# VHH binders against Band 4.1-like protein 4 (epb41l4a): the designs that were tried, part 29

Target 1, 289 residues: Band 4.1-like protein 4 (epb41l4a), of Danio rerio (Zebrafish) (Brachydanio rerio) (o57457r11to299)
Amino acid sequence: FYCEVLLLDESKLILTTQQQGIKKSTRGSVVLDYVFSHVNLAETEYFGVRYCDRSHQTFWLDPSKTLAEHKDLIATGPPYTLYFGVKFYAEDPGKLKEEITRYQFFLQVKQDVLQGRLPCAFNISAQLAALAIQSELGDYDPYKHTAGYVSEYRFVPDQKEDLEDSIEQIHKTLLGQVPAEAENNYLAIAKTLEMYGVDLHPVFGEKQAEYFLGLTPVGVVVYKNKTQVGKYFWPRITKVYFKETQFELRVLGRDCNETSFFFDAASKTACKNLWKCCVEHHTFFRMPE
Key: E = the ipSAE of ESMFold2; O = the ipSAE of ESMFold2 at other seeds; V2 = 0.75 times the mean of E and O plus 0.25 times the DockQ between their complexes.

## First folded at step 12 (VHH; framework vhh_8h63_2)

Design v03 (from u02 with L50M; at its last look DockQ between E and O 0.94; V2 from the best seeds 0.82)
Fold by ESMFold2, look of step 12:
Structure v03 (fold): chain B 289 residues (1-289), chain A 123 residues (1-123)
Amino acid sequence: as target 1 above (289 residues)
Amino acid sequence: ELQLVESGGGLVQAGGSLTVSCAASGFTFSDYAMGWSRQAPGKERELVAMITSEGATYYADTVSGRFTISRDNAKNTLYLQMNSLKPEDTAMYYCAAGDEGTYTIHPEEYDYWGQGTQVTVSG
């Protein structure tokens, strides 16, 4: 067995039978524990490891199943590629107990911004990027940070010169922030963005109208044409059900009446994955703190 | 034919513990969501706990932190470990099964039930 686990700092962890004794009969939890130990995490409940199948569908490695039971993963290799990341986004990452946990969240959210999964307006983009530069480079120093230094780094999908100028000006104001402080300030801003921690799943409604279901820290959000058209908090969700390609979400309204919403996924596999992710989110976020 | 048979009920002192189990037969156990409901005299049935076909769990607020649901797919058996029992937990406890996609708080959404096992907590 040979796999590469891509970490959020862009490094790789190599896991093999020869080095770790990992075999197809090994449970996913063992693989996860090697990854968690390698990145020095104690607050592991927020994190997981993903894989892509041959059809480019993404799945979380199930800790309770053997690697052999992950049929779609096994079909892709050897070698195998796994992706470490945040599975459940803390609503307030500032309350995470360990600095290393907040650092991994920072790396994840920075990736989310860079890849366009977490859209942000010009002013917010500049603030976030300046905090990321403060964490990476330390205090602005005019003798080290010559004209155009921001261009050596990428923070957003479409990074233009006017944004880079704004980033430089803000960096100059952050004097004295140590890396952990800058990273925490980054998260404090990012957590307020609409798409923070949103896991989007494409679905279809009546007459094949396209929607996205967003699994979020607070509930399920329904999007049509990039606009929120429904929001259902986890404590109000009383049923999550699938059969074949049909997905059902049932919610308790303020009037104590329940309403069911139905959607179709593109395939049976996508439907079951949506269902599993939704149930896992409900379990994680519905429980009292 | 599909059958669900509960066992392990009985009389316990308040503060005590009890495990009830449910033996399942006549179907592919791992493909089903499983749950426990209870009904006290004069009250409506309440879903106490459930475990999905993929192993995720749900607990009613009234038992959260005290009860643990688990399943053994190799033995086709569902368990409910009940700790810190209270007189209010006195009820007939029923094993339930629903199809692969089931995750719901409503006992009427399950397709099959057993005969029940009585749990009585002296108080």
Scores: ipSAE 0.802, ipTM 0.924, lowest interface PAE 0.6, mean pLDDT 92
Fold by ESMFold2 at other seeds, look of step 12:
Formats: structure tokens, sequence, C-alpha cells
Structure v03 (fold): chain B 289 residues (1-289), chain A 123 residues (1-123)
């Protein structure tokens, strides 16, 4: 058995039978424990390990199942590639107890911004990038940070000269922020963005209309044409059900009446994955609000 | 042909612990969501805890932190560990089963029930 776990700092952890005793009969929890130990995490409940199947669908490694029971993973290798990341985004990362947990969240959210999963307006992009560069380089120093220094880094998908100029000006205002402080400030801004912590799943409604269901820290959000058309908080969700390709979400209204919403997934596998992710989010985030 | 048989009920002092079990037969146990409901005299049946076919759990607020649901798919057995028992927990406890996709707070959404096992908590 040969597995590469890609970490959020872009390094990789190699897991093999020879080094760790990992076999197809090994449970996912054992793999997760190696990863958590490697990055020194104590607040492990927010994190998981993900894989892609041959159809480019993503799944979370189930800690209670053996690696062999992950049929869609096993079909992809050997070698196997796993991706460490945030599974459940804390609504307020500033309340995370340990700096190392906030650092991993910072790395994840920075990746989300860079890859376009967390869209940001120009002014927010500049602020976030300046905080990231403050964390990486420290205080602006004209002897170290010569003309064009921002161009050596990528922070957003479409990083043009006007944005880089704005980043440089903001970096100059951040003197005295230590890396951990800049990272916390990054997260404080990013957590307010609409797509923060949103796990999107494509679904179909009536007449094959395309929607996305977003599993978020606060609930399930329904998107049509990139516009939010419904939002259902976790404490109001009373049923999450699937059969074949049909997914049902049942919600309690303020009037104590319940309404069910039905969607179709593209396949039975996608439907069960949506259901499993939704149930896991509900279990994690079921705090009253 | 599907059967759910509860056991382990009895009389327990307040503050004590008790485990009830449910033996299942006549179906593929691992494909079902399982749950525990209870009914006290004069009250409606209430879902106490459930565990999905994939192992996710849900607990009613009245028992959260005190009760633990678990399943052993190799033995086709569902368990409810009840700690810090109160007189208010006195009820007939019923094992329930729902199909693979079931995750719900509503006892009426479960398709099969056992005969129940009595749990009595005395002060």
Amino acid sequence: as target 1 above (289 residues)
Amino acid sequence: ELQLVESGGGLVQAGGSLTVSCAASGFTFSDYAMGWSRQAPGKERELVAMITSEGATYYADTVSGRFTISRDNAKNTLYLQMNSLKPEDTAMYYCAAGDEGTYTIHPEEYDYWGQGTQVTVSG
C-alpha cells in the first residue's frame, strides 16, 4: 500500500505498509490519526481527508470504514492520493482554541480564495492578500521588498497590476502584526464572505432545473444561477432522507409547520454522498441559533 | 419476517446506569437506520436516539450527554447505554428500524418496531 496525503502547506505525507503498517484492511481513522499527529492538531473534529474517484467526484474518507471499503478510492490506484483539509468550517475561526488549528484554517481558506471557491471583491481581495503577505514576509521593509515583490506571490485567481499595487499599499499599513495576528485577521474578514465554508453539491429540481445545495456552517443554502434562493438553518432541519437518486430535506417553519423539499442527484452515488455530507454537517452544527 | 426483540430493561435507582439491547433478524441489518423510541403512560412516543446506516447519531435534547446509541453490524444488535438515569426516563423503550436513507427526529418515519422493554427508574 502506497498513499500520498497532500497537506494544506503543499507538502505531502507518505503513508505505506512498510513505514506505518497501513494496509487495505486498515480503518480510515488510523490514516486520519497519522495525519493529525503529523500536523500536531488537537482540535481534529473540523478536519478530514478527501479523495476523488475516476468520475472526479469527491468524497471524505470515512474513519469507521476500512480503506478497502472505500471502493471508489481503491479503484483509483495504487498509488493513492488523499487531500487533507477542513471538513467542517467553524463559523467563527477566532474562537478556535489553538493557534495551530487557526493556522490550518488560514491555509485552507487562502487556498479557497486562490482557487476561486471563495469569491472576493477587489477591495476584499487586496486586504486578504496583504494580510497573507504580512504573515509570510513580516513587516514591509523597502530594503527587502523591492519593486514588484507582490508579483512573486499568487493570492487570487486574476491577480493584475492594479490589485498588486493595492496589496503593497495595504501591506505598508500592517507594521507590527505578527504572523498569527495577520492570519487571524485574514480569517475574520474571510468568514464574512458569502461562500465561506460552503460545500456545493449539484442537484436538479422540477423540469430538470439545475440547482446547487450548499452545506454551510449555519445550514443548507439553495442556489439557482449563483443566487441564493433558499436558506434553512441546521436547528430547523428535521429530516434528511435519500432513496435512489432522490434527496429530501424537511424543515420546520416558524409556524411549527414542516415542509419537504425534493431534489434529484445525477447518480445514486452522488445522492448518497450528498446525504452523508448533509447528515454529517447536521450532526456537527446542530447548535441552536 | 423482520423481527426486532428488545432486552435488558428493568428497575434501576435514580443516578444509575442500564444498557438495553435490540436483536434484529430477517433483514440486512447494516442497510438500515436504527433508533430507540420511548413511551411513558399518557404520553406520545418520542424518538430518544437514532443511528444511521452510516453510523451518524442523533439524540433528543432530553437525553443528550447521558445516553449513547451504538450498533454492532456483525451481531445484528442495537444498543442504548443509559447513564445518570432520572425518574422521568421511566418508559417502555422500543427498537425501531428505517430504510438506508433515514435520518429524522420523527418516530413515525420508522417502518418497523419491536415489542418494547420496560425501564423503571425509582427515586
Scores: ipSAE 0.786, ipTM 0.916, lowest interface PAE 0.6, mean pLDDT 92
ESMFold2 (binder alone), look of step 12: mean pLDDT 81; pTM 0.810
ESMFold2, look of step 13: ipSAE 0.766; ipTM 0.905
ESMFold2 (binder alone), look of step 13: mean pLDDT 81; pTM 0.810
ESMFold2 at other seeds, look of step 13: ipSAE 0.786; ipTM 0.916

Design v04 (from u02 with G98S; at its last look DockQ between E and O 0.52; V2 from the best seeds 0.00; counts 0 for: pae E 4.6 > 2)
Fold by ESMFold2 at other seeds, look of step 12:
Structure v04 (fold): chain B 289 residues (1-289), chain A 123 residues (1-123)
Amino acid sequence: as target 1 above (289 residues)
Amino acid sequence: ELQLVESGGGLVQAGGSLTVSCAASGFTFSDYAMGWSRQAPGKERELVALITSEGATYYADTVSGRFTISRDNAKNTLYLQMNSLKPEDTAMYYCAASDEGTYTIHPEEYDYWGQGTQVTVSG
């Protein structure tokens, strides 16, 4: 057995039978524990590792199953590639107990912004990037930070000169913020963005109309034409069901009537994954942060 | 021929513990969502706990923190560990099963039931 776990700092952790005794009969929890120990996490409940199948669909490694039971993972290798990341986004990452947990959230959200999963307006992008630079480089110093220094870093998908100029000007205002403070300020801004912590799943409704279901810290959000058309808080969801490719979400309204919404996923595998992620979110977000 | 057979019920003193189990046969156990419901005399059947085909659990507020549902897919057996039992827990306890995709708080949405096992908690 040979796998690479890609970490949020872009480093990798190599897990093998030779070094760790990991075999296909090993449970996912053992793999997760190696990763969690490597990054020194105690608040592990927010995190997991993902893998991609041959169809490019992503799945979370299940801690209760053996690696052999992850058939879509096993079919891809060896070697295997796993991706460490935040599975359940804390609604307020500032309330996370340990600095190392907030640091991992910071790395995850920075990646989300860079990869376009967390869209940011120009002004927000500049603020976030300046905080990231403050964390990485420390205080602005004109003798160290020569012309164009911001261009050595990437913070957003389409980083242009006017944005980089704004980043530099804001960096100059952050004098005295230590790395942990800058990272916490980054998260305080990012948590307010609409797509923070949203796990999108494409589905189809009546007449094959395209929707997305967003699994979020507060509930399920339904998107049509990139517009939110429904939002259902976790305590109001009374049933999550799938059969074959059909997915059912049943919600309790304020009038005490329940309504079911039906969607189709592109495949049986996608449907089961959506269902599993939805149930896991429902289970997790019963606990206070 | 799907069968669910509960066992382990009995008389127990308040504050005590009891484990009930459910032996399943006639279907692929790991593909089914499982649950425990109960019905006290004169009361409606209520869902006590559920465990999905993938191992996620849910508990009624009245038993949360005291009861633990678990499944052993190798032995085709569902368990309910009941601790800190109260007279209000006295009921017939039923094992329930429904297809793979089931996750619901409503006991009437489970397709299959066992005959039940009586749990009596006396003070």
Scores: ipSAE 0.666, ipTM 0.863, lowest interface PAE 0.9, mean pLDDT 91
Fold by ESMFold2, look of step 12:
Structure v04 (fold): chain B 289 residues (1-289), chain A 123 residues (1-123)
Amino acid sequence: as target 1 above (289 residues)
Amino acid sequence: ELQLVESGGGLVQAGGSLTVSCAASGFTFSDYAMGWSRQAPGKERELVALITSEGATYYADTVSGRFTISRDNAKNTLYLQMNSLKPEDTAMYYCAASDEGTYTIHPEEYDYWGQGTQVTVSG
């Protein structure tokens, strides 16, 4: 067995039978524990390891199953590629106990912004990028940071010169922030953005109208044409069910009456994955351990 | 075909500890969320603890910090370690499994139940 685990700092952790004794009969939890130990992480409940099947569907490695039981992963290798990342986004990452946990969240959210998964307006983009530069480079220093230095870094999709100028000006105002402070300030801003911690799943409603279900730290959000059209907090969700391609969400209303909402996924596999992710979010965020 | 068999119940003095087990057969254990519920005579059935297929756990407030749910997917066995037992913990303890595609916090909506194991806490 030979796999590469891609970490959030873009480094790789190589896991093999020869070095770690990892076999296809090894449980996912053992693989996760090696990754968590490698990055020196104690608050591990927020994190997981992903893989992609040949159809580009992503799945979380199940800690309770053996690697062999992950059929779609096994079909892709050897070698295997796994991706470490945040599975459950803390609603307030500033309350995470350890700096290394916040650092991993910072790396994940920075990636989310860069890849366009966490959209932000021009002014917020500039603030976030300036905080990221403060963390990486330290205080602005005119002898080190000559004209155009921001261009050596990428923080957002479509990074243009006017944004880079704004980043530089804000960087100059951050004098004295150490990396940990800048990273915490980054997270404090990013956590307020609409798409922070949102796991989007495409679904269809009546007459095959297209929607997305967002699994979020606070509940399930329904999106239609980029507009939020429903929001159901985890404590009010009482049942999550699927059969074939149909996904059912049962929600307790303010009248104490329960109402079911139904959606169709594109395939049985997508529906089961949506259901599993939803159950995992519901368990984590409704009643944490 | 599907079967859940609880064991390990018995009489324990207050403050003591006990582990109950649930042996599962006839289904893919690792795909199911599993839970423990309890029912004292004349009382409503109460969900005590839940463990997902991913290993995340939930506990009722009445047992939090005292009870620990765990699963051994290799042995198809669910466990409940009960510490610091109180007389009010006296009940029939039932193992439950969520049908594939179903997740609910309502004990009556779980599809599969064992026949229970009695836990009696004296004093």
Scores: ipSAE 0.136, ipTM 0.572, lowest interface PAE 4.6, mean pLDDT 88
ESMFold2 (binder alone), look of step 12: mean pLDDT 81; pTM 0.814

Design v05 (from u02 with D99E; at its last look DockQ between E and O 0.97; V2 from the best seeds 0.79)
Fold by ESMFold2 at other seeds, look of step 12:
Structure v05 (fold): chain B 289 residues (1-289), chain A 123 residues (1-123)
Amino acid sequence: as target 1 above (289 residues)
Amino acid sequence: ELQLVESGGGLVQAGGSLTVSCAASGFTFSDYAMGWSRQAPGKERELVALITSEGATYYADTVSGRFTISRDNAKNTLYLQMNSLKPEDTAMYYCAAGEEGTYTIHPEEYDYWGQGTQVTVSG
C-alpha cells in the first residue's frame, strides 16, 4: 500500500505498509490519526481526508470503514492520493481554541479563494491577499520587496497587475501584524463571504432544471443560475432521505407545516454521497456553539 | 422475515441507568437505519434516538446528554443506554428500522417496529 496525503500547505505525507503498517484492512480512522498527528491538530472534528474516484467525484474518507471498503478509492490505485482539508467550516473561526487549528483553516480558505470556490470582489481579494503576504513575508520592506514581488505568489484564479498593485499598497499598511494576527484577520473577512464553507452538490429538480445544493454551516442552500433560491436552517430540517438517485429534503416552515423538496443526483453514488454529507452536516451543526 | 425484538426493560429508580437492546434478524442489519421510539400512556409515539446506516446519530432534546444510541453490526443488535433516568422517561420503548437512506425525526416514517419493552422509572 502506498498513498500520498496532500496537506493544505501543499506538502505531502507519504503513508505506506512498510513505514506505518497501513494496509487495505486498516481503518480510515488510523489514516486520519496519522495525518492529524503530523499536522499537530487536537481540534480534529472539523477536518477530514478526501479522495477522488475515476469519475472525478470527491468523497470523504470514512473513519469507521477499512480502506478496502472504500471501493471507489481502491479502484484508483496504487498509488493512492488523499487530500487533507476542512470538512466542517466553523461559522466563526476566531472562536477556535488553538492557533494551529486556525492556521489550518487559513490554509484551507486561502486554497478556496485561489481555486475559485470562494469568490470575492476585487477589493476583498486585494485585502485577503495582502494579509496572506503579511503572514508569509512579514512587514513590507522596500529593500527586500522590490518591484513586482507580489507576482511571485498566486492568491486568486485570474491575478492581474491592477490587483497586484492594490495588494502591494495594502501590504504597506499592515506593518506590525505578526503571522497569526494576519491569518486571523484573513479568516475574519473570509467568513463573511457568501460562499464561505459551502459544499456544492449538483442536482436536478422538476423538469430536469439544474440546481446546486450547498451544504453550509447554517443549513442547506439551493442555488439556481448562481442565485440563492432557498435557504433551510439545520434546526428546521426534519428529514434527509435518499433512494437510488432521488434525494429528499423535508423542512419545517414558519407556519409549522412541513414541505418536502425532491432532487435527482447524476448517479446513485453521487446521491448517497450528497445524503451522507448532508446528514453529517446536520449532525455537526444542529446545535449552536 | 424481518424481525425486531426488544429486551432489557424493567423498573429502575429515578437517577438510575438502564440499557435496552434490540435483536434484529431477517435482513442485512448494516444496510438499515435504526432508531428508538417511545410511547407513554396517553401520549403519541415520539422518536428518542436514531442511528443511520452510516453511523450518524440524532437525539430528541428531552434525552440529549443522558441517552446514547449505538449499534453492533456484527451482532445485529441495537442498543440504547439510558442514564440519569426520570419518571418522565417511563414508556414503552420500541426499536425501529428504516431503509438505508432514512434520516428522519418522525417515527411513522420507519418501516418496521418491534413489540416494545417497558421501562418504568419510579421516584
Scores: ipSAE 0.746, ipTM 0.902, lowest interface PAE 0.7, mean pLDDT 92
Fold by ESMFold2, look of step 12:
Structure v05 (fold): chain B 289 residues (1-289), chain A 123 residues (1-123)
Amino acid sequence: as target 1 above (289 residues)
Amino acid sequence: ELQLVESGGGLVQAGGSLTVSCAASGFTFSDYAMGWSRQAPGKERELVALITSEGATYYADTVSGRFTISRDNAKNTLYLQMNSLKPEDTAMYYCAAGEEGTYTIHPEEYDYWGQGTQVTVSG
């Protein structure tokens, strides 16, 4: 067995039979424990590792199953590639107990912004990028940070010169913020963005209408044409059900009546994955954080 | 033929603990969602706890923090560990099974039920 676990700091952890004794009969929890120990995490409940199948679907490694039981992972290798990341986004990452946990959240959310998963308006993008630069480079220093220094880094999709100029001006105002402070300020802004912590799943409604279901820290959000058309908080969800490709979400309204929403996933595998992720979110977030 | 057989009920003092179990046969146990419901005299059946085919759990507010549901797929057995029992926990406890994708707070939506085991909390 040979796998590479890609970490959020862009490094990799190599796990093999000969070094760690990992084989196909090993449970996913053992792999997770090696990763958690490597990054020194104590607050591990927010994190997991993902893999992609041959159809480009992504899945979380199940801690309770053997690696062999992850048939879609096993079909991709050897070698295998796993991706460490935040599975359940804390509503307020500032309340996380350990600085190392907040640092990993910062790295994850920075990646979300860079990859376009967390869209930001121009002014917010500049603020976030300036905080990321403050964390990485420290205080602005005109003798070290010559014209165009921001261009050596990537913080957002489609990073243009007008944004980079704004980033530089904001960086100059952040004097004295140590890396942990800048990272916490980054998270404080990012947690307020609409797509923070949203795990999107494509689905189809009536007459093949395309929607996304977003699994979020507060509930399930339904998107049509990039616009929120429904939002259902975890405590109001009374049923999550799948059969074949059909997914059902039932919610308790303010009038104490329940309403079911039905969607189709593209495949049976996608439907079960949506269901599993939704149930896991409900379990994690139903109780106050 | 699918069968669910509960056991382990009995009389227990308030504040005490009890484990009930449910032996399942006639189906692929690991593919099913499992649950416990209870029915007290003069009341409707309520879902107490569930565990999905993938191991996720849910508890009714009245038992959260006191009861623990678990499953042993190798033994085809469902368990409910009940701690800090109160007289209002007195009820007939029923094992339930629902198809793979089931996750619901409504006991009537589970497909199969056992005969029940009586739990009586005195004092």
Scores: ipSAE 0.719, ipTM 0.893, lowest interface PAE 0.8, mean pLDDT 91
ESMFold2 (binder alone), look of step 12: mean pLDDT 80; pTM 0.804

Design v06 (from u02 with A56G; at its last look DockQ between E and O 0.85; V2 from the best seeds 0.80)
Fold by ESMFold2, look of step 12:
Structure v06 (fold): chain B 289 residues (1-289), chain A 123 residues (1-123)
Amino acid sequence: as target 1 above (289 residues)
Amino acid sequence: ELQLVESGGGLVQAGGSLTVSCAASGFTFSDYAMGWSRQAPGKERELVALITSEGGTYYADTVSGRFTISRDNAKNTLYLQMNSLKPEDTAMYYCAAGDEGTYTIHPEEYDYWGQGTQVTVSG
């Protein structure tokens, strides 16, 4: 067994039978524990490890199953590639207990912004990037940070000179922020963005109209044409069901009436994955009543 | 024939603990969602806890933090660990099974039921 786990700092953790005793009969939880120990996490409930199958669909490694039971992962290798990341985004990452947990959230959200999963307006992009530079480089110093220094880094898709000029100007205002402070300030801004912590799943509605279901820290959001057309909070969700390719979400309205919404996934596998992720989000984010 | 048989009920003092179990046969246990419902005298049946075919769980607010549902797919057995029991928990407890995709708070949406085991909490 030969596996590479890509970490959020872009380093790799190599897991093999020879070094760790990892076999196909090993449970996913053992792999997760190696990763969690490697990054020094105690608040592990927010994190997971994912893989991509031959059809390029993404799945979370199930801690309760053996590696062999992950048939779509096993079919891709050896070698195997896994991706460490945030599975459940804390609604307020500032309330996380340990700095190392907030640091991993910072790395994840920075990646989300860079890869376009977390869209930001120009001024927000500049603020976030300046905080990331403050964490990496420390205080602005005109003798160290000569013309064009921002261009050596990538913070957003389509990073142009006017944005980079704004980043420099903001960096100059952050004097005295230590890395942990800058990273916390980054998260404080990013958590307010609409797409923060949103796990998007493509689905089809009536007449094969295309939608996305977003699994979020607060509930399920329905998107059409990149705009929100529905929002259903976790405590008001009373049923999450699938059969074949059909997905059903039932919600309790403020009028105390329940309404079911039906969607189709592209395949049985995609439908079951959507269902499993939705159930997992409901379990994690639903408040006791 | 699909069969669900509950056991482990009994009389327990308030504040005490009890485990009920459900032995399942006649179907592929790991493909089913499982649940526990209860019915007190004069009341409607209510879902107490469920566990999906993939191991996800849900608890009614009245038992959250006190009850734990679990399943052992190798032994085809469903469990409910009940701690910090209250007189209000007194009821017949029923094992239920639903198809693979079931995750619902509504007991009527489960397809199969056992005959129940009585749990009585005194005090």
Scores: ipSAE 0.786, ipTM 0.915, lowest interface PAE 0.6, mean pLDDT 92
Fold by ESMFold2 at other seeds, look of step 12:
Structure v06 (fold): chain B 289 residues (1-289), chain A 123 residues (1-123)
Amino acid sequence: as target 1 above (289 residues)
Amino acid sequence: ELQLVESGGGLVQAGGSLTVSCAASGFTFSDYAMGWSRQAPGKERELVALITSEGGTYYADTVSGRFTISRDNAKNTLYLQMNSLKPEDTAMYYCAAGDEGTYTIHPEEYDYWGQGTQVTVSG
């Protein structure tokens, strides 16, 4: 067995039968524990390890199952590639107990911004990128940071010269922020963005209308044409059900009546994955943090 | 034939612990969601805990932190560990099964039930 776990700092952790005794009969929790130990993480409940199947669908490694029971993972290798990351986004990363935990959240959210999963307007993009530069490079220093230094790094998807100029100007104002402070300030801004911590799943409604279901720290959000058209808080969700490709969400209204919403996923596999992720979010977030 | 048989009920002192179990047969156990409901005299049956086909769990507020649901798919057995028992927990406890996609707080939406096992908590 040969596995590479890609970490959020872009390094790899290599797990093999020979070095760690990892084999297909090994439970996912053992793999997770090696990763958690490697990154010195104690607040592990927010994190997981994911993989992509041959159809590019993403799944979380189930800690209670053996690696062999992850059939879509096993079909992709050997070698196997796993991705460490935040599974459940804390509503307020500033409340996380350990700086190590906040650092991993910072790395994850930085990746989310860079890959376009967490959209932000020009001025927010500049602020976030400047904080990321402050964390990585330290204080602005004209002897080290010569003309064009920002362009050597990528922080946002559409990083044009005007944005880079704004990033440089903001970086100059951040003198004295140590890396941990800059990272916490990054998270304080990012947590306020609409798509922070939103796990999007494409679905179809009646007449094959296209929607996205967002699994969020507060509940399930329904999007149509990038516009929120429904929001259902975890404590009011009374049923999450799937059969074949149909997904059902049932919600208790303030009038004590329950209403069911039905959606179709693109495939049986996508539907079950949506269902599993939704149940896991409900379990994690159903009570106030 | 799908069959659910509860066991492990009995009389226990308040503050004590008890484990009830449910032996399942006649179906692929790992493909089913499982749950525990209870019915006290004069009350409607209520869901106490559930565990999905994928191991996700849910607990009623009245038992959260005190009860633990688990399943052993190799033994086709569902468990409910009940700690810090109170007289209010006195009820007939029923094992329930629903299809693979089931995650619901409503006992009536489960397709199969056992005959129950009595748990009596005395002060």
Scores: ipSAE 0.777, ipTM 0.913, lowest interface PAE 0.6, mean pLDDT 92
ESMFold2 (binder alone), look of step 12: mean pLDDT 80; pTM 0.800

